# Ledger of designs, part 7: VH-VL binders against o04291r164to392

Target 1, 229 residues: o04291r164to392
Amino acid sequence: DANNPAGLLSIAEEALAEFLSKATGTAVDWVQMIGMKPGPDSIGIVAISRNCSGIAARACGLVSLEPMKVAEILKDRPSWLRDCRSVDTLSVIPAGNGGTIELIYTQMYAPTTLAAARDFWTLRYSTCLEDGSYVVCERSLTSATGGPTGPPSSNFVRAEMKPSGFLIRPCDGGGSILHIVDHVDLDAWSVPEVMRPLYESSKILAQKMTVAALRHVRQIAQETSGEVQ

## First folded at step 19 (VH-VL)

Design U03
Fold by OpenDDE, look of step 21:
Structure U03 (fold): chain C 229 residues (1-229), chain A 121 residues (1-121), chain B 110 residues (1-110)
Amino acid sequence: as target 1 above (229 residues)
Amino acid sequence: QITLKESGPTLVKPTQTLTLTCSFSGFSLSYPGYSVGWIRQPPGKALEWLALIDWDDDKYYSTSLKTRLTISKDTSKNQVVLTMTNMDPVDTATYYCARIYSDYYDWFDPWGQGTTVTVSS
Amino acid sequence: ELVLTQPPSVSAAPGQKVTISCSGSSSNIGKNYVSWYQQLPGTAPKLLIYDNNKRPSGIPDRFSGSKSGTSATLGITGLQTGDEADYYCGTWDYSLDAVVFGGGTELTVL
């Protein structure tokens, strides 16, 4: 059974472990993104990766919202991710440990008319950690990882999401520390050479997705509390 | 094929402003991911980075020359322009423009052939 | 003052191996990848190595690059007369927020 809960949980746990090693560790070779300097008016700390499969970006910042609210906001990708066309949750499975596994099909807009749009078939795992942090991690399901087969990619190129997500830690003084990791392989080689930067630049990924997420949640926080972030 | 070509005056008087244009083909700064930088080389001396501009209009300058340098791009013409004020004979050099295809601005390829600028009264 | 340090000159006979060192700091080579450039007499620099050890198309495999810590090394095996040139290392310095080059190394083929 492709939807075997035990099997899916195993995939989820592996994704979680790998994500955490990226979010706060050095499993990926993170380098501070040039032009994004920390300061009082800074959105946060933004880093990008080299020597990884695909492209990867990481961001860390403070948000004046509770972890669960942050998670709810960020899970709604169409609301803040411009290039997100649609998100379909095909299955929701309790993980048995208080966590939730979702099987998600995501369609993206093509950044250029010269290339096919990308789609994702992913497993998203949401859970609370022992330290009170809330984690949402996500990775592609492939023949290598196991799990059910996703929808056909008619008119799309199936991209791969490496373990990605967000770690939301509660702060003692209120609010949350948000860690975001985006790690994807957009199959840049299938795109005309002149357009490849759109698909193989970690900096572009950071700007369009990672920082966008952080900005969005901070904006919502400001609107909700009336406070300046 | 990607090409870059520098153009501008080859002779400048002291205190005047140098304006160089880099015309390029094979890529565009209207698309994300590309950058263009300027490097100069005095006769018999080492390479010296001057400035770069990327597709997002981010600009970086040599610290020592920052007050004298201005870089800009015209995406419609595939050109990058560098201006350097208050030229001095010490600024006599071959000036190169080159493409950067890196998020980290750590390499240049390809290079223009360079244009020699002499500062003399 | 140069941020990246290279030996001013190296020399070897045809067929031999030479190495050119590039010494930096934690803010440049320690954090970023190193590129190498060959500049033949009277010509523009040409990218020889990028990302520490990658060769652009057309660069023969007798050219190699490596990086360790805050230093990088260019290796040239099977030295040819045509290799006589100036060689520069380069990278981004995060402290200076600038591209930095070495002082260059003149390679003479004996």
Scores: ipSAE 0.843, ipTM 0.920, lowest interface PAE 0.6, mean pLDDT 95
Fold by ESMFold2, look of step 22:
Structure U03 (fold): chain C 229 residues (1-229), chain A 121 residues (1-121), chain B 110 residues (1-110)
Amino acid sequence: as target 1 above (229 residues)
Amino acid sequence: QITLKESGPTLVKPTQTLTLTCSFSGFSLSYPGYSVGWIRQPPGKALEWLALIDWDDDKYYSTSLKTRLTISKDTSKNQVVLTMTNMDPVDTATYYCARIYSDYYDWFDPWGQGTTVTVSS
Amino acid sequence: ELVLTQPPSVSAAPGQKVTISCSGSSSNIGKNYVSWYQQLPGTAPKLLIYDNNKRPSGIPDRFSGSKSGTSATLGITGLQTGDEADYYCGTWDYSLDAVVFGGGTELTVL
């Protein structure tokens, strides 16, 4: 059964394990992103992938918002991800452990007219960990993973999201430590050579997605505390 | 085919400002992915990196020479310009420009043929 | 002075193998990948190895690279007289916020 909750939970738990190994470990060969200054005005620590399958970016920073509020903001991708055209939740399934599984179709704007825009068919898994952390992780559903077949990708190139997401740890004095991992394969070989860096650069991924998410949450945190910038 | 070519004066007097232009084709700094940098090599000596400018206008300079260097780009002309102030005979070298991959700034391909600049009184 | 250290010279007979070391630190090779360049006499440097061990198109597989810890190694097998050149390693240094090159190694084919 394609919509079997136990089968989808198995995919979700595997995605969670892989995401955590990237977020807090060395499953990806992380290189410090050049140009991100440490200090009181810095957003946080940003790294980009080197020689992995696809491209990846990671960020870690402090946010003066509670974990559930951070998750709420970041799950609304169109509100902060400039290239996100649409996010359609086609199915919402209880995970049987208090978590939630979502089946999501995402369309992206193309950064160039020379290549087709990308779309994604993904499973997104939200749950609370034993240590009180909240996670939202996501990965593509493909023939290799199992699960339901997604919408047809007419006029889009189906891209792959490898296990990615947000790990949001509560702080004792309030606020959160936010870990972000974005890991994608945008099918760069199907793009004209002059434009391929838009689809295969981990630095561009970090700037457009990973850093953008962290900046967005921190900006909202400052506005709700009466502090801006 | 990607090519870069250095141009500028081959003879400069001490204290003058050197201006070098890197003209390139086969890629553009109007698109993400690459940067252009400058490297020099005194006769019989090692390579010394000077500066780079990225497609998004980020700039980096050699720590020891930072106060004497300015790098800029003219994306519409496919040119990158390096200026180096207060030239001294020790600055006599072959000056190269090269394309650099922007994510890491750690590999250079291709290089220009170089231009030799002599600083003498 | 030099951030990356290379032997000043190496030599071997035609057909043999040579290795060239590049020693750095935790702020450069320990955190980032290494590139290698060949500079034939009277010419500009040419990229030989990038990302520690990858070859651009047109570079024969007798050129190889590796990295371990804070050191990198260029290997050249089947030496030819045309391989006589200076060889440089390069990478980014995160403490300096700068590109750094080694001092160069002169290869002589006997």
Scores: ipSAE 0.604, ipTM 0.825, lowest interface PAE 1.7, mean pLDDT 90
Fold by ESMFold2, fold request of step 25:
Structure U03 (fold): chain C 229 residues (1-229), chain A 121 residues (1-121), chain B 110 residues (1-110)
Amino acid sequence: as target 1 above (229 residues)
Amino acid sequence: QITLKESGPTLVKPTQTLTLTCSFSGFSLSYPGYSVGWIRQPPGKALEWLALIDWDDDKYYSTSLKTRLTISKDTSKNQVVLTMTNMDPVDTATYYCARIYSDYYDWFDPWGQGTTVTVSS
Amino acid sequence: ELVLTQPPSVSAAPGQKVTISCSGSSSNIGKNYVSWYQQLPGTAPKLLIYDNNKRPSGIPDRFSGSKSGTSATLGITGLQTGDEADYYCGTWDYSLDAVVFGGGTELTVL
């Protein structure tokens, strides 16, 4: 059974553990991102990976929205990820613990005409933690992880998402602390040398995905605070 | 394949402005990933970083020399220009440009051959 | 004064091992990675080590690097007369928002 819920939950729980070790721990060698000023206008704390498999970025910031609203916004990847061409949820599976497993196919625009666009076949797991935090984590399904085979990648290079996602902690007095981790392997070696930084730079990943997500949620928070309805 | 070459005057008088050009090939500042920086070395002394300019036009300058330095780029010509005002004999040095990987600004490869600038009357 | 401190000179015989230290602070080596450069007499500096311990292609494995806390070390084994050069460490300093280099170490191969 390609859609075995127990097997998919096992993959999801492993992804969650790995994601949390990156989001709040030192599983990745994090370096402060240069050019992100921490002053009053700061969106939060941003770090990028060094000396790890693939590339990674992490951000942590305050958002004046409750955790479920933040999760709803960030799950809608095309609304904030500029390079996201499409997101198709092919399966939705209850996890048996109140959580949800989704099987997702994502296509990205290519940042250059000299290399093929990337796509992703992923498992996304949403659940509530014992401390009241909400988590949405995601990772690629591959022959190494198990799980069902994704759609064919005829016009795309299949990239790998390593355990990534959002940890959303409720704050006393309202709002949330949002932790974001993006960790990917975009197959930079298959790209002409002159273009490789677009696919192997953790700083570019942070700017295009991690910071963009945090900035987007914070902007929606400002807009909803300004609405009169 | 990747090369950088410094050009400009080899002799300037005190108080004059030095303008140096770094011409490079094998990479571009039109795309993300790289920066170009300037480093000098007075005779018999240590390396001293001066400035860098990133592909996205972010600029950083040596704290002690910041008021005297300006860095700019012309990405279509693969050139970076350093201007240093109010030259003094102590500024006599070999001036290098080098390519920098932009994520961390902490390693330089390759370097140009350098150009020696003497400041005297 | 220099932000990164290196010994001004070291020496050893051919075939021996030498280490060169680079001492910094929590705003530079303590938060970031270290690079090392070799400058042969009359030439431009050349990248020898990046990311604390990685070698660019063409650098032999007898050159090594390490970092501990706010200090970094360059190791050179099997010394050759061609290794006679000045060696510099470098990194980014987050307090200064600047690249910083050590004062350099002159290696003499006796």
Scores: ipSAE 0.616, ipTM 0.831, lowest interface PAE 1.7, mean pLDDT 90
Fold by ESMFold2, look of step 23:
Structure U03 (fold): chain C 229 residues (1-229), chain A 121 residues (1-121), chain B 110 residues (1-110)
Amino acid sequence: as target 1 above (229 residues)
Amino acid sequence: QITLKESGPTLVKPTQTLTLTCSFSGFSLSYPGYSVGWIRQPPGKALEWLALIDWDDDKYYSTSLKTRLTISKDTSKNQVVLTMTNMDPVDTATYYCARIYSDYYDWFDPWGQGTTVTVSS
Amino acid sequence: ELVLTQPPSVSAAPGQKVTISCSGSSSNIGKNYVSWYQQLPGTAPKLLIYDNNKRPSGIPDRFSGSKSGTSATLGITGLQTGDEADYYCGTWDYSLDAVVFGGGTELTVL
């Protein structure tokens, strides 16, 4: 059975391990993103990938919200990701260890008429770690990973999400330390050369997705406190 | 094929403002991915980076020359313009423009042929 | 004085191998990748190596690059008289928010 909870949990735990090795380790060759320096107006530390499979970005910053609230906000991808057309949760499965597995179909707007829009078929795993951190990680389901086959991609180019997500650590005194990793392969070689940076630049990925997520949750934190900044 | 060509005066008097234009083809700054930068080389001396401008209009300048430099672009004409004020004989050099990959700003390909500017009375 | 330090000159006979060093710091080579440029007499610089060790199309495989820590090295094997040129390393410096080039190395063949 493609929906076997033990098989899906195995995929989910592998994704979690790979995500953590990127978020806190050196599984990706990270380079500091130029133009995102610490300072009074800084949102945090941002890095982009160099010479890896696909493209990747990561960020780390402080947020004045509890971990569960941060996770709730960021799981609502259409609310902050401008290119996200839709997110459909097709299955929700208890993991058997207190976590949750979701099978998700995501459609993106195309930034150009010269290439088809991308879609994603993913497993998203939410769980609490022993140190009190909360994790939401996600990866594409393919024939190589196992798991159920997703919706047909007849009007889209099926993109790949490599293990990605959010690690949200509670702070003493309230708030959270948020780690974000985005790692994707958007099939850039199917796109005309003039437009390829939209699909193969790790800096553009960071600007459109990773930084956008961090800015959004920080903006919500300020609005919840009644401050304007 | 990607090409860049520098143009502007070859002789400038001290205290005058130098304006150089980089005209390029085979890529565009109306799309993400690339920057154009300026580098100079005094006769018999090393390369010195001056400035760059990114497709999204981010700009960076040599720290020592920042107060004298202005970089701008006209994306519809595929041109980048460098202005350098208060020219002095020590600014005599060959001035190059080059394409730069925007993620890292750390490699330049291709370069223009260069234009030699002499600053003398 | 320069942020990136190169030897002023190197020399070798035709057919031999030569290496050119580029020494930087944790704010540049230690955090970023290095590019190398060849400048033949009277010509513009030409990209020789990018991303520490990659060759653009048209560059012979006798040119190679490597990086270790805060230093980078350009290697040239099978040296030819046409390789007489100045060679520059370059990268981004995160402390200065600027592109930095080495002082250049003059290669003499024979």
Scores: ipSAE 0.628, ipTM 0.833, lowest interface PAE 1.5, mean pLDDT 90

Design U03
Fold by OpenDDE, fold request of step 25:
Structure U03 (fold): chain C 229 residues (1-229), chain A 121 residues (1-121), chain B 110 residues (1-110)
Amino acid sequence: as target 1 above (229 residues)
Amino acid sequence: QITLKESGPTLVKPTQTLTLTCSFSGFSLSYPGYSVGWIRQPPGKALEWLALIDWDDDKYYSTSLKTRLTISKDTSKNQVVLTMTNMDPVDTATYYCARIYSDYYDWFDPWGQGTTVTVSS
Amino acid sequence: ELVLTQPPSVSAAPGQKVTISCSGSSSNIGKNYVSWYQQLPGTAPKLLIYDNNKRPSGIPDRFSGSKSGTSATLGITGLQTGDEADYYCGTWDYSLDAVVFGGGTELTVL
């Protein structure tokens, strides 16, 4: 059974471990993104990867929302990710430890008319950690990882999501520290050279996805509290 | 495929403003990920970075020359313009523009052929 | 302020190997990636190495780059007369948000 809960949990746990490593900075060669200096008026700390498989970006910032609320907001990608066309949850599986595994098919808009749009077949794992943090991590299911086969990628190019996600840590006094990691392989080689930066630049990924997520959460927080975030 | 060419006056008087134009082809600053930088080289001396501008109109300047430099882009013309005020004979150099295709602005490729600017009374 | 230091000159006979060092003055260079440029006499600089050890298309494999700690090294094997040029290292200074070049190294082929 491709949907064997034990097998899926194993994949989820591996994804979680790798994601946490990235989120805490122990994995991936993170370098601070130029032009985004930390400060009181900054969106947060943004870093991008060098010499990793695919492209990756990381952001960290404070948000005046509780972890679960942040997670709910960010799980709804179409609401804040401009290039997200659709998200279909094909399966929801209790992980047995209070966590939830979702099998998700995501379609993206193409950032250019000169290339086919990308889609993703991923496992998303949501769980609460012992310290009260809430984690949502996600990775592509491939023949190498195991798991069920996703929908056919007709008219799309199947991209790969490396362990990515959100780590939301509760703060003393209220609010959360939000860590975001986006790590994808968008198969840039199939794209015309002039447009490749859209697919192979970690900086662009950071701007379009990682920082966008953080900004969106902060915006929602501001609207909720009526205060400047 | 990708080319850059510097143009402007080759002779400038002291205290005057130098305006250089970099015309390029094979890429555009309307496309994300590309930048153009200016580097100069006095005769017999080392390379000195002056400024750069990227697709998002972010600008960076040499700290020592920041007050004298202005960089801008005209995407429709595929041009980047550098102005340098209060020119002095010490500013005599070959001025290059070059493309940057890096998230960290840490390398240039390709370079223009350069234009020699002499500052003299 | 990050300063990149290069030897002012190096020399070797044809066929030999030469190395050019580029050392950073700041501890921050440990996270930096170094690029190398070749400038033939009377010509514009040409990118030789980027990201410490990557060669652009068209650059022969006898050119190599490496970085360890705060020092980068350009290696040239099978030295040819045509390699006589000035070589510059470069990187980004994250403290100043500026491009920094080394002082350059004159390579003479004996």
Scores: ipSAE 0.852, ipTM 0.919, lowest interface PAE 0.6, mean pLDDT 95
Fold by OpenDDE, fold request of step 25:
Structure U03 (fold): chain C 229 residues (1-229), chain A 121 residues (1-121), chain B 110 residues (1-110)
Amino acid sequence: as target 1 above (229 residues)
Amino acid sequence: QITLKESGPTLVKPTQTLTLTCSFSGFSLSYPGYSVGWIRQPPGKALEWLALIDWDDDKYYSTSLKTRLTISKDTSKNQVVLTMTNMDPVDTATYYCARIYSDYYDWFDPWGQGTTVTVSS
Amino acid sequence: ELVLTQPPSVSAAPGQKVTISCSGSSSNIGKNYVSWYQQLPGTAPKLLIYDNNKRPSGIPDRFSGSKSGTSATLGITGLQTGDEADYYCGTWDYSLDAVVFGGGTELTVL
């Protein structure tokens, strides 16, 4: 049974482990993004990598919101991700350990008219860690990973999401430390060469997705507190 | 096919301003991810980076030459222009423009054939 | 003053292996990727290696690159007379916010 909770939990736990190794570890060779210097008025620490499968970006920053609120905001990708067309949650499964597994189909807009839009079939795992941190990690379900087959990809190119997500750590003084990792393979080789930077640049990924997420959360935080940017 | 070609004067007098144009094809600075840089090489000497400009119009200059350099792009013409003021015989060199496809501006490919500029009275 | 340091010259006989070192610091090679260029006499530089160890299309596998700490190395096996050229390493320096090159290495095939 492809929807066996035990099997899905195994996939989720593997995704979580790999994501954490990227978020706070060196599983990816992270290099500081040029032009994004840390400082009091900076968005945060942004790093990218060019030596992994696909493209990847990482960001870390402080946000004046509680972990669960941050998670709710970021889970609603269409609200802050410009290129996100739709997100459909096909299944919600309790993990048995307080966590939740979601099977999600995502459609993206194409960044160029010269290539087909990408879609994703993913497992999203949300759970609280022992230290009080809240984690939402996500990865594609493929024949290699196991799990149920996703919707047909008619008129789309099925892209792959490597273990990605966000780690939200509560701060003693209030608010949270937010770690974001985006790691995707957008199948750049199927795109005309001149347009490939849109699909194989970690920097562009960082700008369009990773930093966008962090900025959105901070904006919501400021609006909630009544502060003016 | 990606090509770059440098053009401008080959002889400049001391204190004059050098204006070089890089004309390229096969890519555009209207497309995200592309940049163009300038590098020079005095006769028998090492390569020296001068400046670069990217698709977002971000500009970077050599620290030692920053006050003398201006880089700009015309996306509609697929051209990048470099201006260098107060030329001196020590600035005699072959000047290259090259494409950058790196997120970190750390490599150039391909290169133009270069244009030799001599500064002499 | 050069930011990246290379030996001024190296030499070897045809068929032999040569290595060219490139020494930098924590602000450049230590946290970024290294590229290598071949410049044949009277020609423009050509990209030989990028991202420490990747070869562009058309570059034979007898050319290799590696990086460790704040240093990089270019390796050339099966040396040919046509390999006689100047070789430059390059990268981005985060302290200077600039592209930096080595002083170049002249390779002579004996």
Scores: ipSAE 0.839, ipTM 0.918, lowest interface PAE 0.6, mean pLDDT 95
Fold by OpenDDE, look of step 22:
Structure U03 (fold): chain C 229 residues (1-229), chain A 121 residues (1-121), chain B 110 residues (1-110)
Amino acid sequence: as target 1 above (229 residues)
Amino acid sequence: QITLKESGPTLVKPTQTLTLTCSFSGFSLSYPGYSVGWIRQPPGKALEWLALIDWDDDKYYSTSLKTRLTISKDTSKNQVVLTMTNMDPVDTATYYCARIYSDYYDWFDPWGQGTTVTVSS
Amino acid sequence: ELVLTQPPSVSAAPGQKVTISCSGSSSNIGKNYVSWYQQLPGTAPKLLIYDNNKRPSGIPDRFSGSKSGTSATLGITGLQTGDEADYYCGTWDYSLDAVVFGGGTELTVL
């Protein structure tokens, strides 16, 4: 309930904790994505997992932008995520600690005509950590998690976002270290078997979403600075 | 049901090029997530991976045989083709193609029945 | 040339348990999932175990897989005469950027 700020904050803090454990920890069994080798010309370090609920991808890379700018860019998913149809912010709530809680409804395009498009009803929490890092984490609100649930849509299948988001650490020499975690359950079981790879491949998630985000923010950084990335 | 079948010459002369075709059904490389790999097995010897190609046309080759191998796909025909140049009697083996449905290319399922290729003068 | 090491042969009586080891390194088994294959005489390999310990449909629970560190183990309980075959472990090696297989283990049912 949007009228229960304390409850939403509790959910937000739990999401934050779980996200951080994924972003820099081993809460998820991360394995390096094949084909994405680290190096000076690489986009970053990309890892995926197959032993989690749903699918998950993680990326880490350097960005020559300040943390707040990075967050601003990445929060606008329709600008860089091809499959994102729309993002609606239904509510904005101050968290009382300098952070912000947003209730968000996201619609995705279907990757195939043989399956219904997915949508998300999520809580997004933005906050600064004690070390100066900026975090944007997001998770689905379900009956299990508490909080307000979004209305169903007959044209979409409600997917679940596990704690996901961005950890943006400032660098001493300028710029930021960006950690991205995407963890979703797209309900692959409901689609035809031949199409399930589109919904149950962490690698595809990494390519279409996680790496896309990193690539986009780097592109913006390049355009802003005039430097070649 | 998913099936794969290898086809090509069963006898090749030394120095010639071997061309094998893997014809498959039940899946398509036009859909993301699928890959096809080639594995060979000399008589009485262990399995040896040769190459694989995925839906995104990414290709990987055995390091020792990379210069001799070319893998390609024809999505419209549901075929993957492997060419191996400069064949030698040591290349005599049963050649298998197999499907990969893994983000990590760590397992093959199912396998074709294999085709035996003998390299001899 | 072989990156994964298996014992060349194992044997046991019907009804007994056998284990087949697969020893690798930090660049393969240490980083990735292990698969196991059964190859009956004169036939193509068949996937037996994937993702270290998962069984494909149709594989009985007598077959099990485990992984620890840079090694993997295939377990077969209630050994049957029909289990007589060659067994191979496999995985991806990140250093070689290649699929790698073990040398194979010949299982004899006494």
Scores: ipSAE 0.734, ipTM 0.888, lowest interface PAE 0.7, mean pLDDT 94
Fold by ESMFold2, fold request of step 25:
Structure U03 (fold): chain C 229 residues (1-229), chain A 121 residues (1-121), chain B 110 residues (1-110)
Amino acid sequence: as target 1 above (229 residues)
Amino acid sequence: QITLKESGPTLVKPTQTLTLTCSFSGFSLSYPGYSVGWIRQPPGKALEWLALIDWDDDKYYSTSLKTRLTISKDTSKNQVVLTMTNMDPVDTATYYCARIYSDYYDWFDPWGQGTTVTVSS
Amino acid sequence: ELVLTQPPSVSAAPGQKVTISCSGSSSNIGKNYVSWYQQLPGTAPKLLIYDNNKRPSGIPDRFSGSKSGTSATLGITGLQTGDEADYYCGTWDYSLDAVVFGGGTELTVL
């Protein structure tokens, strides 16, 4: 049986370490995203990858919601990711250390009719860090990582999610600091050359996924408060 | 195969407004990924970037020329238009358009063949 | 005052190697990657190097690029008479929100 809890926890802990090195460090060669400047009215700080495997984006911003609420919102990917067709949680496993491991099949809409839509088979790990931060990280399960085989990808191109996720740190006085990393390989070579930027651009990834997530959480925070901005 | 071609007047009088059109094929500004920019080169001198317009209609202009430049696109025709006001003989140059990768705006491929614009009375 | 500084000219004999420097600042080369262009006499510029050291398809591996700090270097080995051209570096400057090019370097093959 490929559903080995100890093996899955090992994969989860490696994904967590890789995600944190990207979110708070220089594991990816980050460049400032042009047109996304910091400031009082800014959504946050956004960076995109340069010269790395796949494509990546990260963002950091303040959100006037508690960490667990932010996590709840962002875990519900169809509610905020426009291209997300479906998320199917096939298994929920206690990690044995207080965290939770989910095995997830995700289908995406294609941005063009010239290429097949992508799907993902992933492990998502949610846990509380020793410093009180909450983390939700996720990565693809492949033959190289181990773990159970996912659903067949008959009408989809199986994409790879490299360690990605959300680090949510509570602020003194309320609210949270949200760090987001999205790191994927969308198999850009499987599409016609003219359409490849849709699948290999870090800026497009940031706009469609990373910025969208941060914007969505901030919008919900504004609607909850009812305050004039 | 990706191509760009510049068109417009080759002779302009001082103070007139120059309008140049870049017509391109093999890519589109109707979807994400690319932008089109304008670069000029006076005879015997260095390249000077003028402006760019991105697929999402973001625009950037040379700091020194920004008050004289307007860039726009017509995505249905695969065209980008540059307008430069108050032309002066110093603006005599070959004007190029080029495709730019939108993530970083720092490399240009391919370039058009250029059109030479002379500004004189 | 050019933002990126290149030597006005360089020369070398056929078969030799040459390097062309491009000096910038922390707001451009220090934060971003460098591209290089070859402009043969009477022609439009052609992309030679992007992302500091990558070659587009069709560019031979005797052309190379590197970056260190706020400077970049174009290298050409096995120099040929057909390499006589002007060479430009380019990048994005985050302080100006603009593309910047170097002043160009005229390569002469003796």
Scores: ipSAE 0.498, ipTM 0.782, lowest interface PAE 2.2, mean pLDDT 90

